# Ledger of designs, part 2: VHH binders against Decaprenyl-diphosphate synthase subunit 2 (dlp1)

Target 1, 294 residues: Decaprenyl-diphosphate synthase subunit 2 (dlp1), of Schizosaccharomyces pombe (o13851)
Amino acid sequence: MSFPFASLLKRPSAISSLLSLKKPGSWSSILLKAVGVLSRDSRWHSDLLKMLTEEMDSLNGQINTWTDNNPLLDEITKPYRKSSTRFFHPLLVLLMSRASVNGDPPSQQLFQRYKQLARVTELIHAANIIHINIGEEQSNEQIKLATLVGDYLLGKASVDLAHLENNAITEIMASVIANLVEGHFGSRQNGSVGLSNERTILLQSAFMPAKACLCASILNNSSQYINDACFNYGKFLGLSLQLAHKPVSPDAQVLQKNNDILKTYVENAKSSLSVFPDIEAKQALMEIANSVSK

## First folded at step 16 (VHH; from l1 with E33A I101E)

Design m2
Fold by OpenDDE, fold request of step 22:
Structure m2 (fold): chain B 294 residues (1-294), chain A 120 residues (1-120)
Amino acid sequence: as target 1 above (294 residues)
Amino acid sequence: QVQLVETGGGLVQPGGSLRLSCAASGFTFSWYAMGWARQVPGKGLEWVSYIYFGGDTEYQDSVKGRFTISRDNAKSTVYLQMNSLKPEDTAVYYCARYPYESPGEKMDVWGQGTQVTVSS
């Protein structure tokens, strides 16, 4: 059984159609619009879709071969397939890469590095979603399979990361893997084992997009000032998303407070982009941030 | 230009207290985690305390219960209240910015430091 998404990626029109069924202004619609911005340069959009499709197909094929088309794979991967943040991090990487370009257009080699980084982020994300959705209610077989699949994805991500031949990026993205796991432990322990609530939230929701954006900037040999801006954008965006997805508190005061915090985070994300020239990629990033507050 | 300036160091007796201040400029202070590190002569830099941009705090085990880190975003200042000081706390204390919100990660900006001496 092929990952249903791989088949969808083969038909850009089909992806658009599936996403078009969602309410205007939805998260999905905003992401599609952002993808459209990248598509104006045929090299960015076409290559991204192709790369992601090929990667997912390849991974699915390998796993199916190893598991003899085990139907449990569909169940294990379902949380990822239904994730609203599917392909979100790759999109951020590409937008940020474009926004943070200094001087001449990126070389073909650099462009390949952007794609590779984008792929790394998605693999890490997929692995994380699979791992965090492992529960006690699942059979031992499911648990084992989910663990192995997630580990395999992380392994693939690690190989791809190594191929970037950038030690700084390798260190940063490797730390993301560790951060996500640490964040998971923090959540289970209700903060009793010494992790602050803020630390836990950063680990779970902020560091991935923050560090992804940072790495995109690093690929462009940007200044520390630009690097920090990229990190901060991702950080506040991640924090915003986390807050936006929290259950609504029945307490009106708490709700208001959360809304105020959300507004602040969104504004901080947008403000972080002030370092970039007024280009389409920047505008797309602004719109993504703004969509979280709706 | 990004700058951090530490103040408040001095000579105190064991059991005494000091309050260090760090004035920040040249960046959006409220977006960044801040912290304190200290260096004893002949030893490496040791992390002391950390405050996230949101205000949560962390402490090295050796200073837990004695030191308190705080920040005033309106003044772009971070503080370290040091109580029950011990001779072992004698060091140059540095204020630092942590751009990536982790005490164990990169410090990209720090001040000139302020000397804290605890002696009878």
Scores: ipSAE 0.830, ipTM 0.924, lowest interface PAE 0.6, mean pLDDT 88
Fold by OpenDDE, fold request of step 22:
Structure m2 (fold): chain B 294 residues (1-294), chain A 120 residues (1-120)
Amino acid sequence: as target 1 above (294 residues)
Amino acid sequence: QVQLVETGGGLVQPGGSLRLSCAASGFTFSWYAMGWARQVPGKGLEWVSYIYFGGDTEYQDSVKGRFTISRDNAKSTVYLQMNSLKPEDTAVYYCARYPYESPGEKMDVWGQGTQVTVSS
């Protein structure tokens, strides 16, 4: 399923029309609804879409300039462009930022920080997708280009992260970069590196959304209790997504076990949101979690 | 209020065994990674063992094969079975919560500790 976020970024006013085109309750539909929640406040929706679009266009332009419009760039970026999680992390960041607000509405400065964090997460995600899709079957030129492009995106993410001027967030999000790489190594070596399966899954799928949500909460100067809730939501959501996207086992017992685990993760994700007031952002996060089990 | 209470420490001879327990309260225990750290007087806190929320475990090299960490989510308790104890294992042992599922990262809650002394 093509993630409709790319089209939404180009046409923010078309969210309603896009929703009508998607199967109700589908992952894409739920995400679009979530975007719709943010759209009710122009400070959230318009800023996110504009920021992400501008950033990606700028980066694409820059890379194209450097590569003299190398056609390999399209191939290298294809996995990212087709990713079902494209712009997903930014959405989580903004929803969690909204859900975890306590007291007065966020200042304009704080909104800028949310957007910046959202951008950082997407850049890291893009870089990771590009890097993990590098294969030995690819040409040396392609491998080199993919490596460089991914590295550049990580570099950009790092600079943007630094501009947040929050050491705690910098440390956390920087660790995500390392986690993703570590997770990649763990998967290739079939556990030979001594990483547990659980650790590997956390590294690959859970820490990014977990830490993104955590950082959103940190921006709001939330309590440890709220921080933990945000982290846990992201963690269990990430785990749920990872499990849901696994190939279906031909073994019925394994399948049942996985389904039970998935249900548990989804419920844990939802339960983690109990700390938040009943607002639209919370509901959107709840629906996102629910959509994974469908 | 989040609390951790360690028990089970004591004096044992080299080669002996102890089982430490940590009772947790004030949070959803099953969602969190737990672990044990130890501190020798005059030294820093040393990570000993870690158990993920899902049950996988990690150990410091010095205790591998001798120590076993486990958890009972129904009882909100984490355990450390310590076998083949050595004088070098003498320390105050602390139970800790790891909110971010990494032994190298933040421990946000720990107990008062329990003294383990290994001596002839």
Scores: ipSAE 0.826, ipTM 0.922, lowest interface PAE 0.6, mean pLDDT 88
Fold by OpenDDE, look of step 18:
Structure m2 (fold): chain B 294 residues (1-294), chain A 120 residues (1-120)
Amino acid sequence: as target 1 above (294 residues)
Amino acid sequence: QVQLVETGGGLVQPGGSLRLSCAASGFTFSWYAMGWARQVPGKGLEWVSYIYFGGDTEYQDSVKGRFTISRDNAKSTVYLQMNSLKPEDTAVYYCARYPYESPGEKMDVWGQGTQVTVSS
């Protein structure tokens, strides 16, 4: 399912129209609603998603220039462009940054840091999607190009991360890159010497959103208690998403078990939000979690 | 207040067994990965075993097949069954919470530790 986030971000006024076109309660509709929440708060995030979209487009343009408009770029980036998780992590960062604020509204400088963090998460995500979709069926040229493009995005992310001038965040987000790669290796190893299934899932699907949310909280100089809540929300949300997207088992017992686990993850995600004040950002995060079980 | 309390350490002969327990309080135990680390005097802290919130386990190579980590979420307790103990297992054992669920990552909460001594 392609998230029309790119087009919506360019035209925030069209968000309502797009919502009308989507099935109520759908993942895309919930995310769009969340975007709307952020957009209504002009002091916080009105231009963040637009900026991110522009940045991604700029990067794409640069890569196109370097490759002399190689048509393979469209192919290697297609998995990302069509991904339902495009701009998802930035959205979480922005929502969590709002939810975890303790005290006065953020300064302009802090606002910029949110933007930077959001961009970092999306770059990492984009790179990861491109890299994990490299397959044996692809040409050597395609493989090389995908590798280079992904690496470039990671490089950009690293530079942006450094510009945040926060060692804790740098460490955490750098670890995300490592986690994603490790998770990818774990999935290829047939059971004997490999990572546990739980570890693999955490590495592939949970740590990114978890650590993204955590970093948002860290930017706000939140307490450990709040930091933990942010991390756990992202963790359980990531776990729930992964589980929800798994193929349905033909075994009824397995299916029931999975559903129960999913429910638990979703509830844990929601429970993590209990530390936040009752604001629109919290509600949006709540709805995102709820939408996974539907 | 977040707290971890280790018990079960002691003196054992080589080949003997011990069972360590760690009682956790002050946080949602079932949400966190728990583990055991050990420290030999003059050496750095090393992770021993790790149990994820879902129950999957990891072990250092040096203790694989000998140690078993488990958890009881209802009791907010993590256990380390140590069998076939060796002198090299002598250390202070710490129960630890791993917020990021990575054995190589930093512990954010740990107990006072319990001494395990393996000696003839």
Scores: ipSAE 0.466, ipTM 0.778, lowest interface PAE 1.3, mean pLDDT 86
Fold by ESMFold2, fold request of step 22:
Structure m2 (fold): chain B 294 residues (1-294), chain A 120 residues (1-120)
Amino acid sequence: as target 1 above (294 residues)
Amino acid sequence: QVQLVETGGGLVQPGGSLRLSCAASGFTFSWYAMGWARQVPGKGLEWVSYIYFGGDTEYQDSVKGRFTISRDNAKSTVYLQMNSLKPEDTAVYYCARYPYESPGEKMDVWGQGTQVTVSS
């Protein structure tokens, strides 16, 4: 996890090679487009991602200390380190926090709370990736380490949630963990209970960005009207990204249906942003939604 | 302000068909999963079918293959095409909305209902 990710964000060509941004509509491609829409003089997104990279490196160092530098840690953390979704949710939190602000620039205290929420989203995401990649072919030692590492990250997320001192945000973000678990079981289980394709995608891919965006709005003390829009932007963005990454069906009728559904999701995400003033953060969120199919 | 209005109920013979419509207003229709429930005489309220925001559907086993739910987001309308009707389908049919954060769980807004009667 020790690489200078934040300094790479200042050099787009370097970040492109690091993230392997060859696939249109990937989270990594969308991250780079969102960074490109924001003012280069701001550096707030680079500072956020640098801070998160340094924090993840520190957590990795702690785990290495506890395990006497067990060489299996590289294998256990690799699915997260190579994930195309790394740091996407923190960027969404920061953008949505900016887009849903009540007209005043955020105070330094409020900005620190945005960063703390962003950290929670990435810790939950990292834990989920590490846990879902546990397989039967791994040794008992590898399985144990992966379980404990993911649990450690969830423990850290819980501390950050407590420090936000907001019961609604704690409940909402904790429920993301439950959504991910339910989604895992729904994908595997058939027979007595089955989940629709949209419900499976909602649980596995859309509730995380939806609830992250909602909590960003809650930190701003936004109206319910704004909260609803933030939730639905994240929901339809998550649905659209997952659908855009599915393998292309050879059945022309299924292909056309999926393309029609994707258009609906993207339009719903874009229309949710109509409640916000036309500022840089809204423009970035709009460009993220526009780029999903490309 | 938030409103659901059902139409299309009536008297029909066994084996016949009806198409129910539900016009929605006062909310952003495309954000919500929508559904149909029915009040069967002498029984409680039971769900019939629901449809997600992108068109995925679910049906109660007793209506599967006979009923088709659909939606038109541009017209803010949900439909229930009911074919091969049986006397046991006799009920007041309600259009309903799910909260956008919990589709398929508990319906939060209901219409006034439309009577469907299947008899000779």
Scores: ipSAE 0.461, ipTM 0.778, lowest interface PAE 2.6, mean pLDDT 81

## First folded at step 21 (VHH; from t1 with S102E)

Design t2
Fold by ESMFold2, fold request of step 22:
Structure t2 (fold): chain B 294 residues (1-294), chain A 120 residues (1-120)
Amino acid sequence: as target 1 above (294 residues)
Amino acid sequence: QVQLVETGGGLVQPGGSLRLSCAASGFRFSWYAMGWARQVPGKGLEWVSYIYFGGDTEYQDSVKGRFTISRDNAKSTVYLQMNSLKPEDTAVYYCARYPYEEPGEKMDVWGQGTQVTVSS
């Protein structure tokens, strides 16, 4: 099933929520299509989105209290609040958790663990966006505040990881933070014009969804065969999204190379789903991958 | 099962060209970065080149501009086109696979190798 964009525009409340979305092909547009496929079981993702929204509001309220409503908080959080990737990884965790379960319906306890993992992914993502947007043009006060807010979010993620009580998941998700840092340093040193740098993209954009998908399948006690497929779906999805998001190169040779590479990434993401039975969660993951190349 | 088979080695004169092929089987080829390493007589094993999932390449400085690595995911094959060969390129060349979660680190599967000899 496909979730038509025009259908969403007919709802007054949906129209309000869509006004902040970017053009088709953005991560927000891809999330909207994934939500549409899940609408038959809207309890799960609506509960997840509500929990995440309340959590982010609570954290923001706490920071405002500590800083006596410092107006700089709006500026330092704006890159995350305006991000088209907000809640993408949590929804991906939910979809992959559903796709990698091929037995009895998940227990209430297992679903709470999916939500906890999803929260960890969003906290790490938010912290990364806030930290990477620190620049030399900002005042010392802005830099200090942005650093502390990002650190607070990472501290919260660390506590949540400890509460999952799974050493493998803790190690894997903590390593995402290291990947993002390594990618940041590689990015500042890489000036290659128009060429895809797969290692930089892998570190900055692909390990996060790859490891989130892997951890979702680990929560289900999936086989190594399924775990490998989940990892590679997230990896190639992340690679494809980042490449598709890049500005179109005016160099025709670079444009053709990037299009060929994007096609390879999308095909790899889709083929990794062959391990799953043909269920709604798999269909949603296929639609996400199909939406990247347009 | 998991297998890498190199072909295309041989004897060639200095300045000549040679194309190595590596047929892969028993695994999801497109998930993996692939590479070439060589065992030069009197020296240890050294990395030559690797190619990422989508085609990005890296080369050892001594072969850059002379060697070209490529891959064909449909045929599960990686190639090494070697031009302007020098006697220093004489070695056993191995095709190798990198783990999909840490490409560019340690290779985890190797072929049996193919001899390349550059001599008059």
Scores: ipSAE 0.437, ipTM 0.765, lowest interface PAE 3.1, mean pLDDT 81
Fold by ESMFold2, fold request of step 22:
Structure t2 (fold): chain B 294 residues (1-294), chain A 120 residues (1-120)
Amino acid sequence: as target 1 above (294 residues)
Amino acid sequence: QVQLVETGGGLVQPGGSLRLSCAASGFRFSWYAMGWARQVPGKGLEWVSYIYFGGDTEYQDSVKGRFTISRDNAKSTVYLQMNSLKPEDTAVYYCARYPYEEPGEKMDVWGQGTQVTVSS
């Protein structure tokens, strides 16, 4: 039996792919507005999603070459290609970097570092999606290939981290991988103690955007006060996104509780932005948070 | 100034109940997981319970089912409802804050403590 390669080789550009994979309306509007903010004052910002799409296409091409176009690669990469969160973290990095430096255009050198950080966040995200979708029902060949593909993406992230030449950022972004692993294991029932729902969401969904936003502010040499705000914006945004993606409960009491918690997370994210001046980057971050509860 | 102030301690018979309160001020309360620890006579400090940003909770095994931690973000207050108290629950109880980046690991701000004594 042979598998068609058409979907693997004919991936759309980054922005088109995000629009075709997202829930109708809200995320495509937010991403387009965020791209518009990033493009407004600097041409370099306008190509981020294009650059990321081209890089992922290149990596996919290399993997196909190494594996002699193994047909299992389409199944291994599909969870990432269909993910509604593709390129979300890169956009957060660029928006936060603009908001935490008062929205002024960065130097070309600093902008290159923002793009490197954004790329690291997407490579880690893609690797995680590929790894967490390995199931016991898959063949040994499929398990081995998915493990190796995810490891390759983490290796590429490590190169980008080295190019940033910042030990704090390297440690913080590497710790995201540890958070994701702990969250995966901790979501299972254990002997005498289980993880709370909120801790599981924190590990699996919130530390990634929190630490991405934190690292963006570190690249700007921001104060600890600004760093704390960036971290907490990303944390509460991540918590809110995961809670909003849960199936809507038919139980009115559970539904009201979840809506109240979601409102709390969104308000915490928005209040974290109070440290920034009222500029378009801040307003885009506010709109992202507001849209989660719509 | 960052402050945590505990109230509600006292003398209670075995099987009785107490409700501890912790008023927090001087920081962004809703950013932080909060918790309770206790200093048992003849032993060191031990963790009792903590509560995350949205209300999820964790408990030490010896207090599960008897103690309930809760929070009110609007009042910046943490509570510990202690039921079915035993003599071994006698301790100084401290309200504590966890760093927002590492909830449930190491507490970074402490209150003065409130004495709970369970005795016939």
Scores: ipSAE 0.408, ipTM 0.752, lowest interface PAE 3.4, mean pLDDT 80
Fold by ESMFold2, fold request of step 22:
Structure t2 (fold): chain B 294 residues (1-294), chain A 120 residues (1-120)
Amino acid sequence: as target 1 above (294 residues)
Amino acid sequence: QVQLVETGGGLVQPGGSLRLSCAASGFRFSWYAMGWARQVPGKGLEWVSYIYFGGDTEYQDSVKGRFTISRDNAKSTVYLQMNSLKPEDTAVYYCARYPYEEPGEKMDVWGQGTQVTVSS
């Protein structure tokens, strides 16, 4: 009865933090299913979430060391450390890598590449959160440190991209950085809640999971048909997550319109999975999408 | 085969209305932002309006308040309701699709177009 997910059960708060959506209690069953699918390979010592947590903690320690334990680092990194979306993209990478292939479990070499891709997605995500939280109210020292820490994380992501030895993946994941920057300026243009924000949400929140899922499929040498489905699952999932996390509008017409749009995004994410066989990885991806609206 | 087919064009008097329809086939319609562009005599191709998957819309300044874009994902159809038509709206109108990986700047698939002529 001993299952590969034993290491995850030691840190339930970290798991809950990764998938902090409207109904976080249901995430334990989804995560256990995902871990079960991914951990069938006996070559696996620990799950991705444990590895990424340890790597990000080690990186935080390194940053403290070369900044002489600068007290501003805790404030600068706190938006990422408390983020509800920490490690979400790595989970998508691993689930999509399993869902987009019919063949045998991945080789050790391919598993290493999935790990590197997952790490890239989290490093870019962490850098973005640190950078977007730079504000006028901060001192010049705070701004400088936040800029440098975010740049350092992007540098680490660049090394991992180089190690993937795949030009298409490098171009796609590097373009996420450009998407996030462009989306930041788009958000500042629009006044608030409204359907005019779809382009901004796409850039800020949807291209990252879309391109992460696409790159997982590319690592599997999937057909363009499968690649398109992976991209669109991540795109509509990202759109739905951002819309679901927005403050509820007091205007009943805006509230109803946003609920209808959210339903559309979730259904589009789910229908994108129709290209996959009915296996556990597909089920896990489906349950993630369903959980956004619940 | 990816296909966009426009209908609904024709001759109309100034101040009149037309409703253009664009039937899409050969691709997952709900994945894509869609739009309309037009080729006005003496000018190049210019965008008119586009609509995102959730209904977010944008309009060229010259048509704001007169034209309304909409979509029906169940029917794989995009529409352009054109009211208060002016002679300068005379053009060939094209239904167009944006690439889902690069929405915003360039449309990647067009229909054959439908002629709209506003004249007395």
Scores: ipSAE 0.429, ipTM 0.754, lowest interface PAE 2.9, mean pLDDT 79
Fold by OpenDDE, fold request of step 22:
Structure t2 (fold): chain B 294 residues (1-294), chain A 120 residues (1-120)
Amino acid sequence: as target 1 above (294 residues)
Amino acid sequence: QVQLVETGGGLVQPGGSLRLSCAASGFRFSWYAMGWARQVPGKGLEWVSYIYFGGDTEYQDSVKGRFTISRDNAKSTVYLQMNSLKPEDTAVYYCARYPYEEPGEKMDVWGQGTQVTVSS
């Protein structure tokens, strides 16, 4: 399901109208609602997300220029463009950044840092999607292009990360890149690499949102307690999403087990949010978690 | 208050067994990966075993097949069954919480440790 989420982010003012067109409770609807929350609560956050989308588009344009509008670029980026998680991590970052604010409203500088962090997450995500979709069946040209584009995005992310001037965040988000790659290898080798299934899932699906949320909290100089909560929210959310997207087992027992696990993950995600005050951003995060189980 | 309390250490002969327990309190135990590390005086902390929040386990090569880590979430307790103990296993064993599910990464909480001595 290609979530036209990116297009929606470009028109925050149209979010309300778009929400009316979406099935209530759908993933898209929930995300749009979340975006709306950011827009209402802070125009700055809304603007940040918009700017991020523009920046991503700009990057795409730049790459297109560099490649002389190579049609293969569309092919290699298609998985990303069609990804249901496109701009999802940025949204989480922004929501979490809002939810974890303690005290005075953030400075403009801090908002810029939120945006930057959000951008980092999206760049990493984009790169990862491009890289993991590289296959042997593809032409050498396509493989090369995909590799280079992904690498460029990672490079860009790294530069952006450095500009945050936060070593802790740099370390954490850098590790996400490694995690994703490690997870990718773990899945291909049918366990030959000796990674546990749980580790593999964490690497592939959970660490990105977990660490993204953690970093959002870190930007706010939150306590360890809050940091842990943010991490766990992302972790369980990621795990939930991964599980929810798995093919439905024809085995009723397996299905029930998975449902129970999913429920547990979702509840854990939600319970992680208990550390935050009851604000719209928290509710949005709550709804996002809830939507996974539906 | 977040706390880990190790128990079960002691003196044992080579080839013997011990079961360490770690009682956790002050946090949502079931959310966290837990593990055991050990330290010999004058040496650095050595990772021994790791158990993810979901229950998957990892072991240092030196203890594979001999040690078993487990957890009881209902009791907020993590265990380390140590079999076929060797003199090289002599150390202070620490129970630790791993907040970010990264084996070998920084532990944020650990207990006072329990002494394990393997000697003839």
Scores: ipSAE 0.755, ipTM 0.895, lowest interface PAE 0.7, mean pLDDT 89

